# Ledger of designs, part 23: VH-VL binders against Nicotinamide mononucleotide adenylyltransferase (POF1)

Target 1, 258 residues: Nicotinamide mononucleotide adenylyltransferase (POF1), of Saccharomyces cerevisiae (p25576)
Amino acid sequence: MKKTFEQFRKSNLLFQVLKGPQHLECQKLFVLDSSFNPPHLAHFQLLSQTIKNFKLKDTRSHVLLLLAVNNADKLPKPASFPTRLEMMCLFADYLQEKLPQSVVSVGLTVFSKFIDKDKILHEQFVKGCSADIGYLVGFDTIARIFDEKYYHPLKISDVMESFMSGSQLYCLARGDCHLSAESQLRYASDILEGKFEPVIPREWGARIHVMQNDYPALRNVSSSEIRNKLKNGQVESLKDELPLCIYDYLINNKTIFD
Short names: E, the ipSAE of ESMFold2; O, the ipSAE of OpenDDE; V2, 0.75 times the mean of E and O plus 0.25 times the DockQ between their complexes.

## First folded at step 18 (VH-VL; framework fv_prolgolimab)

Design k1 (from h3 with heavy chain Y101F; at its last look DockQ between E and O 0.01; V2 from the best seeds 0.00; counts 0 for: pae O 6.1 > 2, placed apart)
Fold by ESMFold2, look of step 18:
Structure k1 (fold): chain C 258 residues (1-258), chain A 122 residues (1-122), chain B 106 residues (1-106)
Amino acid sequence: as target 1 above (258 residues)
Amino acid sequence: QVQLVQSGGGLVQPGGSLRLSCAASGFTFSDYWMYWVRQVPGKGLEWVSAISGSGYSTYYADSVKGRFAISRVNAKNTMYLQMNSLRAEDTAVYYCARGEFSYAWPEYFDYWGQGTLVTVSS
Amino acid sequence: QPVLTQPLSVSVALGQTARITCGGNNIGNKYVHWYQQKPGQAPVLVIYDDSDRPSGIPERFSGSNSGNTATLTISRAQAGDEADYYCQVWDSSTWVFGTGTKLTVL
């Protein structure tokens, strides 16, 4: 992946698919946007529980694993982007095996903001096809997206209209957020009831889906927790948190997070 | 060929102890969650205990918590159930089973041992 | 913990279709797994993840799951299908079996 990443960095490209279909192949698109440092079972849980809870098992869907690579810093924190891309390709193979009805792509973009990611995906991945786009995100990301301080002096309603008209947000409630899990679960209905007007238009509540976590044992699985366990030599317990292909990769490359 | 061979059952008095064994072959044992499921003769199936592939995570049905202990020795491809403070209602055929994932979580039992009868009676 | 209710017994004529139900609140949001158990034998997995069939299980076994009911369907019933059948789910905290159904092939 070093050579492929270097070619992208030197290019004028804002987005590139590195593995799987180059363009949207299904009406339903799921975008999993993460650092993938490393990919883990909680990433898969968010996708699989969304498919189950919204009864999409029989609907062919396209899954895009998306990594943002920024040019603001020359030396990103470990693991390197080429290493992350390699793990993302292993994870894509794993997902394709587990979700045979789906198609899986791996892509990268220069953009960190969701609005910009949404625009470039519509331009270069969806390309004018009719699509139902679902972003698989954490609640902290939802909270940031709808926090008016990040858009001041502009209104959220003006900035986010295009994004909210074409996309949906899927999230698992978390007990370790500033908001309680109960408040998170009620967030979409609170918006629909107009409780955040005029800042957040009430109709946007129909596009936000917060789910109860049906697999609480995976609640504490995170990339940072896994990196800490690997550094501390707690490698045997990582089998419970990772796809086997990712576990094997980490065991054979123990220093990538140093 | 996946094979699970059980041993260790028998007749015990109330308050007694038994240890059940489940020897695995035909697969990479440490990659799989393992389970105990019991069945009172003429009755339905009841999940008893689970252990992760690494052995670090264990789960117990409420009816056996504090009395039963699941363990595994991956170097020996063997799982165990230590049953203490046995009661008449623990009388059942005990099955070991191999778990498999429904996507991100192990939910179902794709291979089963032959079962061993545990009888708790005075 | 959830209760998975199955009928005590189901009868089917040889060559006809049997349907065995598994009832639970919002069971359509869970993956349902099915086991066949013949007298004196260990259970055998026949359906997993609602509708998927393990290798070696005949295509006449199928499954569905929606709303509050999952269903195991056995088409072209054979004498060898006479057995007890159990549904099973992961609840958010435990692994739970249904109450069991005795299938009799007439």
Scores: ipSAE 0.614, ipTM 0.839, lowest interface PAE 1.8, mean pLDDT 89
Fold by OpenDDE, look of step 18:
Structure k1 (fold): chain C 258 residues (1-258), chain A 122 residues (1-122), chain B 106 residues (1-106)
Amino acid sequence: as target 1 above (258 residues)
Amino acid sequence: QVQLVQSGGGLVQPGGSLRLSCAASGFTFSDYWMYWVRQVPGKGLEWVSAISGSGYSTYYADSVKGRFAISRVNAKNTMYLQMNSLRAEDTAVYYCARGEFSYAWPEYFDYWGQGTLVTVSS
Amino acid sequence: QPVLTQPLSVSVALGQTARITCGGNNIGNKYVHWYQQKPGQAPVLVIYDDSDRPSGIPERFSGSNSGNTATLTISRAQAGDEADYYCQVWDSSTWVFGTGTKLTVL
C-alpha cells in the first residue's frame, strides 16, 4: 500500500479509487469520509442504520470509503496513510460481505472540504445521471458544515447550494456532542421549520437525517477511544467494537499507532 | 381524544374573503404541524397549506400562494385560514388536519376536521 | 413534484381481496400513506409509512410499496369498505395526493 499511496501522491490526481469499481451505475452512492484510524463497527452501524431506516435495503447502492490525504507533507499520526488504507481495504471486504446489495470501493482524495469532495465524486460517479450522494458523517461534521463562521463573509446558502442540492447527510445522534441527543434529533426538523433562516435554507432540512443510535454498545465507539484502549492493553473489549479482521490486524500490528 | 372542530366558510362573491377556523383539543396543539386540505365536490384531495407547531414556518400550494394565509394561536388551540381574493376554483370543502411525523418529517395526516364548505359564486 | 396515479375505480366481491395501486416515479423510495373517505365524511388515515396501521384500523388493511407502485390491500372486503381511497406522499415541502380510487364492493 505504500507504493500505491506514493503513486497517488505523485500523480497529482484529485481522486482515485484503489479498490472496487471506479464507476457508478447511476445508483445511490454512500460516502464514508473518515480518518479510518482505525475503522470500526460504529462506521458500519451508521451505514447499516441508514440503509435500514430509509428503506434502502432492497436498493442497490455503492459504498465508498473515502480517505482524505490533505497535508500529506505532514506525517500523519498515529497510523500512516498506507496503514489506514490497508485497514480500509479490510473493512471494505467486511462491508461487502455484510451488505450484499451494495458494492464497496475504497478511494483517496486530496480534498478536505466536502464541497470539493462532492464535486469530484459527482464527476467520477454520477456524471450524466441523477444519482444521489449520501454522506455518512458525525454530527460534529454537520455542525461544522452549517456553521457560518467558516464561511464569512460568504453565505452558507450560496457556498453549499450545489452540494446540498445533490446530496444527503446521514448521522447518528451522540451523547458527547455540544448539543443534546434530543437537539441533534430535532436539528433537521428545525431547519425545515425555518428556525435557522436565512443562514440555512429550510429546504435543506429534508436532506439532513439525524438518526437515533439503536446500538447502545456502539454509542461511544471512536477511533481515538479504540487507540486508547489498545495503548492501555484493554484489547479484549475491542472485539465488540471492531470487525474481527480489523481486530486481528491491530493485534498483529500493535506498533502502528506508536 | 384528539378532536378538530372547524368553523367559518360559506358563500362568498368572487374576489371576496373568508376566514376558516379549526379548534383543536385532546393533544398538545403546539407540538404538531397543522394543515388545510381541500376537496372540490366530486373530486380528489388537494393540499392547501401547512403551518409548523410554533407557527414560525408556513407553506402554501402554488394555487393559493399570495392569496391565502395560514396562522395559529397556540394559546387558543386554534388554527386559521384567511382566504382572500377568492376565485370560483377555490370552491371546495376545506379540511383541517393534524400532521404526524414519519421517520423525520411531518408527512401524513392522522386526524381530520369535519370539513367546511366554501362556495365562491357570483 | 410527483404525480400519483390511481385507478379510477376498483371492484371487489364481498369477502374477496381488493388491491388499489398508487403509481409514481420511484415511489418506493418514499413513504406512502393511505386515506379512506366515505361519502359525506372526512378522510380517515388507514395506512401510514407504507404498511403501518393506525389504532382502530382492521388488520384486513395492509400496504406495500416498492419500485414505482404502492398498493393498498383490503382483504375479506366488507360492504363498509366501499369508499374512495387516496394515496399520499410528502415531497420537499409539498404534500401530494393520488387521484383517488373508488372501491365498489359487489
Scores: ipSAE 0.022, ipTM 0.597, lowest interface PAE 6.1, mean pLDDT 91
ESMFold2 (binder alone), look of step 18: mean pLDDT 92; pTM 0.942

Design k2 (from h3 with heavy chain E107Q; at its last look DockQ between E and O 0.55; V2 from the best seeds 0.00; counts 0 for: pae E 5.8 > 2)
Fold by OpenDDE, look of step 18:
Structure k2 (fold): chain C 258 residues (1-258), chain A 122 residues (1-122), chain B 106 residues (1-106)
Amino acid sequence: as target 1 above (258 residues)
Amino acid sequence: QVQLVQSGGGLVQPGGSLRLSCAASGFTFSDYWMYWVRQVPGKGLEWVSAISGSGYSTYYADSVKGRFAISRVNAKNTMYLQMNSLRAEDTAVYYCARGEYSYAWPQYFDYWGQGTLVTVSS
Amino acid sequence: QPVLTQPLSVSVALGQTARITCGGNNIGNKYVHWYQQKPGQAPVLVIYDDSDRPSGIPERFSGSNSGNTATLTISRAQAGDEADYYCQVWDSSTWVFGTGTKLTVL
């Protein structure tokens, strides 16, 4: 994977699929955008709960695990990008097994902004398709997307119009966020009520879906938390936080986070 | 073939204890959530307890919380329900059941054991 | 807390179509599952996710779900279809079963 990653870096490509189909047949696309450091079951829960809660089981879908090599929120943490990609590929296999109705791909991009990610996905991955894209993200990402400080002097309503017109945002409320879980769960309705106008158009609230995590044990799971547990030798609880393939990978490669 | 074979149960006095067992075969036991569901004779079904594939996460209905303990030994392909401080209202046929596979949080039960009668009476 | 309401009993003539309803507030937004339970036996999953059939379940069994009502439909009813039927959903914090319906085949 190191060679593959270096090849990508040297190619000046903006986006590349490393595993799975390079294109989809204009079907529902779910994009799981994360640092995947490591991938964990909360990522799976977000995807699976989205499918269940919105009755999308019978809808054929493409799931794209997307790694941004230039993340505006997080500096590269101990695990290298090649290592993360390796884990993502394992995770992709896991998802493919669990979700036979979906096609799973692994991709990487140089873009950190969602508007750029969205553009490149339409141009390079979903060519000619007007299908709605579902982005599976954490609430912190949603908060960032709608933070006007990142857009000044431009308006969010102008910059993000194209993105929001063709996308859905899905996330699970977390207890360790800057906002309370209750506030997170009300975020979309608050937008619909116009509480954030004129910064955030009220109609965008219908495209933001913050859900309560049905799996209590996963409500506070994060890659950082997992790394800490590994470091401290608290590996037993990780069996319910990680797919077995990822668990085994981490147990056998503990130095990847050093 | 998926099979769930139950054992244990019987007659016990109020305040007593029983342990139920559910032996699984025909599938990778540790990959599945397992459940206990009970049914009062002539009545409907009630979820009792759930346990994750690893056995680390457990959940209980409010009616049995603090009194019942669900566990599993994956090496033996067996799940257990330890029932303490039994009450008359705990009288029921208890079923072990397997959760659906495809999702991290199963919503339904695809296979069931044959059931075990637990009678709590003085 | 949530209650799934089913008719106490439904009768159907041999060879005819039986319909068993399951009522719940906005149940159409949830996936509904159905179980068949014959006397003295364990429940058997007959429909999951509103309309999907497990392997081994006859095509005579079908399901639908919209609005506030889910429906289990049994076409060409046979004597062996006589049983109790339960709907079931996941609801926020628990797995909830319907009140159950006794189906009699005449």
Scores: ipSAE 0.883, ipTM 0.934, lowest interface PAE 0.6, mean pLDDT 94
Fold by ESMFold2, look of step 18:
Structure k2 (fold): chain C 258 residues (1-258), chain A 122 residues (1-122), chain B 106 residues (1-106)
Amino acid sequence: as target 1 above (258 residues)
Amino acid sequence: QVQLVQSGGGLVQPGGSLRLSCAASGFTFSDYWMYWVRQVPGKGLEWVSAISGSGYSTYYADSVKGRFAISRVNAKNTMYLQMNSLRAEDTAVYYCARGEYSYAWPQYFDYWGQGTLVTVSS
Amino acid sequence: QPVLTQPLSVSVALGQTARITCGGNNIGNKYVHWYQQKPGQAPVLVIYDDSDRPSGIPERFSGSNSGNTATLTISRAQAGDEADYYCQVWDSSTWVFGTGTKLTVL
């Protein structure tokens, strides 16, 4: 992955598919946007529970694993981007095996802002087709997307209208967030009731789906919690938090988070 | 070809202990969540305990928590239920059951053992 | 603790259609699974995820789930269908079985 990442970094490309189909192959697109440091079973649970809860088992879906990388000279921490890309490719193989009805791609983008990610995906992955795009994100990402500070001096309602008209956000509530799981689960209905007007238009609540995680042991799983367990030698519990391929990778490469 | 064969059970006095066994064959045992479900004769079904494929994650119904311990030995393809501090209300037929793959949250039970009667009486 | 309510008994004539209900608040938002249990035997899964059949279960077994009611439907009932039937869900905190229904084939 070092060579592939360096070629991308030296290029003028804004987006690149590194594994799987280069363009959208299905009418339903799920984008799993994460740091993947490492990928884990809560990522899989978010995807699989969304498919199940919205009755999409009989619908072929395209899944894009998307990593944003910066162009800064400093090394990313804890794990390097080439290392994350290797794990993402292993995770893509896992997803393809567990969800054979799905098509899986791995992609890289220079954009950190969600609206810019959405624009480049429409231009280069969806290619002008009408698609129902679902973004699979953590609640911390939803909170950041709708945080006024990141758009100052512009209003969220002005910046995000195009994105919210063509996409949906899917999230599993987490017990280890600043907001309680109950508050997270009420978030969409609070928007629909107008509790965040005039900052957030109430109609956007219909495009945000926060679900209770049906897998209790995964409700508090995060990449940082996994890295902490690896540091402390608590590796047996990781067998229930990671796909086996990711577990084996981490056990054989314990220093990647140093 | 999937087969779950139970052993153990029998008559015990209140406060006593028993260990139930469930021997699996016809599938890769370590890939699956496993369960205990019980049924009082002539009555309905009640979930008792669950264990992940690795054996690390264990769950118990409130009525048995602190008294029962589920375990597995994957090298022997066998799951166990250690039952301590038994009460008359624990009298039931106990079934072992197979669930989903270890990497998904188990929601239903696709194969069941033949059942083992546990009777708690003085 | 959640409760899944089933009728105590249902009767059906040979060759006719039986319907067994499973009631719960917003059960249509959950996946419902169904088990058949003949006297002296272990339960057998007959429907999972509302409407899917395990291999070996005949097509005359079907399921549906919406609103507050899930239904197991057995078309062209046979004598061998006489059994107890249980619905079951994962309710986000525990595994819950219905109260059970005795199906009698007349």
Scores: ipSAE 0.186, ipTM 0.661, lowest interface PAE 5.8, mean pLDDT 88
ESMFold2 (binder alone), look of step 18: mean pLDDT 92; pTM 0.935

Design k3 (from h3 with heavy chain D31E; at its last look DockQ between E and O 0.74; V2 from the best seeds 0.00; counts 0 for: pae E 2.5 > 2)
Fold by OpenDDE, look of step 18:
Structure k3 (fold): chain C 258 residues (1-258), chain A 122 residues (1-122), chain B 106 residues (1-106)
Amino acid sequence: as target 1 above (258 residues)
Amino acid sequence: QVQLVQSGGGLVQPGGSLRLSCAASGFTFSEYWMYWVRQVPGKGLEWVSAISGSGYSTYYADSVKGRFAISRVNAKNTMYLQMNSLRAEDTAVYYCARGEYSYAWPEYFDYWGQGTLVTVSS
Amino acid sequence: QPVLTQPLSVSVALGQTARITCGGNNIGNKYVHWYQQKPGQAPVLVIYDDSDRPSGIPERFSGSNSGNTATLTISRAQAGDEADYYCQVWDSSTWVFGTGTKLTVL
């Protein structure tokens, strides 16, 4: 995987599929964009609740695990990108088993901004299609996407129009965010009511889906938390937080986070 | 072939204790959530307790919190329910059940034990 | 905690179609699971995730869920279908069963 990653870096490619088909028929695309350091069951939960809450179990879809080389949210530490990619591939296999209606792929991109990611993903998977892209993200990411400070002097409504016209945003409300879980859950409706106009067009509220976290055992799961538990030898609890394949990988490769 | 075989139960006085057992076979026990569900004779089903595959996570219905303790020994493929401070309203047939996942979460029960009657009476 | 309401009893003629409802506020946003219980026996899963059938369950059994009502449909009812039926959902912190319905086959 190290060679594969290095090849990507040297190729000047903006995006590459490392696992799964390069091209698929026109279908719903779910993009799970994360640092995957490591992948964990809360990632699956986000996808799971999206499928369940919107009754998409019978809908064919493509699930793309996407790793950005330049991550705006997290530093590329501590696991190396090749290591993360290995874990992502294991996680992809796990998801493929759990999601028979979907095709699961692993992708790599140099873009950190969603508008750039969206452009290349449309070109790769959705070009000529009427299908939209569902982005599975944390609320902090949504908050950042709609923070005008990142766009000045340009307007969010102009810059993000193309992105929002063909995308859905899905996230789980969390208690560790700058906003309360309740505020997070009201965010989309507030947008629909025009509370953020003219900065955020009210119609965009219909494309933002903040879901309640319904899985108690997974509410506090994070990559950082997992790394800390691993470091502290609290490995038993990790079985409830990780797919077995990831758990085994981490147990047998504890030094990957050193 | 998945099998859940229960043991324990019986007659006990109010305030007494009982321990139920559920022996599992035919599947990788440690990979599944296990449950206790009870049914008052002639009445409906009520979830009692849940335990994760590892045994790390446990959950209880409000009606039994603080009195019942669910546990499992994966090496023995066995789950237990320790019932303390038993009340008349705890009288029921108790079933052990295996949880099955609805995607990322175990939402339903695909296999059940034969049930064990617990009678709390003076 | 949500309450899942079922009719106390439903009757169906042999060979006809029985429908058992499970009512709950916005139950359509959840996955509903169904169990069959015959006298003196443990419950048996007959439908999961609204409409999926476990292996060994006849195609006569089907499920749907929308709005505030989930429905278990038993087509071509047989004498052996006479039993109690329970709906069930996951609700944030608890596993919740319906009140149960006795199905009589006439």
Scores: ipSAE 0.809, ipTM 0.913, lowest interface PAE 0.6, mean pLDDT 94
Fold by ESMFold2, look of step 18:
Structure k3 (fold): chain C 258 residues (1-258), chain A 122 residues (1-122), chain B 106 residues (1-106)
Amino acid sequence: as target 1 above (258 residues)
Amino acid sequence: QVQLVQSGGGLVQPGGSLRLSCAASGFTFSEYWMYWVRQVPGKGLEWVSAISGSGYSTYYADSVKGRFAISRVNAKNTMYLQMNSLRAEDTAVYYCARGEYSYAWPEYFDYWGQGTLVTVSS
Amino acid sequence: QPVLTQPLSVSVALGQTARITCGGNNIGNKYVHWYQQKPGQAPVLVIYDDSDRPSGIPERFSGSNSGNTATLTISRAQAGDEADYYCQVWDSSTWVFGTGTKLTVL
């Protein structure tokens, strides 16, 4: 993945598919946007519960694993982008095996903001067809998306109209967030009731789906928690939190988070 | 071919202890969650306990918490149920079972042992 | 704790279609699994994830799940289908079995 990442970095490309179909093959696109540092079973849980809620178990959908990267010489110390891409490709193979009704792609983008990701995906992945894009994110990401400070001096309602008209946001409520799981589960209905107007138009509440976490044993599984367990030598317990292929990769590469 | 062979049942007095064993073959044992499910003769099925492939996660039905302990030794391909402080209502056929994933979480039991009768009576 | 309610018994004529229900609050949002148990034997998985069939289970076994009811359907019932049938789910904290249904083939 080092060579592939360097080619992307030097290429002036804004988006690139590295694995799987280059363009959307289904009417429904799920985008799993994460650091993948590493990928884990809670990522899969978010995807699988969303597929169940859409009643798409027997209907074909396209899954895009999307990593946002910076074009900088120095990167954050968590796993390098080439290393994350290797794990994302392993995770894509795992997902393809576990979700035979789905098609899986792995992609890179230079954009960190969702409005920019949405635009480039429509331009280069969807290619002019209307698509129902579902973004699979954590609640902290939803909170950031609707925080005024990231758009100042522009209004969120002006900047995000096209994004919200053509997309949906899916997340699982988490018991270990600042906001309680109960408050997270009410978030969409609170928006629909106008409680965040004029900043957040009430009709956008129909586009936000916070789901009950049906598998609370996975609630505290996160990339950060996994990295801490590796650092502390708690390797055996990670078998309960990771696909086997990711577990094997980490065991053979224990220093990638140093 | 997947096989689960059980042993360790029998007759025991109330307040006594018993250890059940489940020997696995035909699959990579450490990759699978394992389960105990019991059935009072002539009655329905009741889940009792679960253990993750690594052995670090364990679950118990409320009726047995604090009295039963599930364990496994992956090097021996064997799961155990230690049953303490046994009561008459624990009388049942005990099955071990192998778990499989519904996507990200193990939800169902695709292979079962032959069953072991445990009788608790004075 | 959730309760999965099944009828105590269901009868079906040879060659006809049997339907065994499993009732639970919002069970359509869960994956439902089904087991067949013949007298003196361990249970056998016949349906998982609502509608999927394990290898070796004939196509005449099928399943559906929506709303508050999951259904096991056995088309062209045979004498060998006479057994007890249990539904089962994961519910947020436990694995839960239904109350069981005795299927009689007439």
Scores: ipSAE 0.556, ipTM 0.822, lowest interface PAE 2.5, mean pLDDT 88
ESMFold2 (binder alone), look of step 18: mean pLDDT 93; pTM 0.944

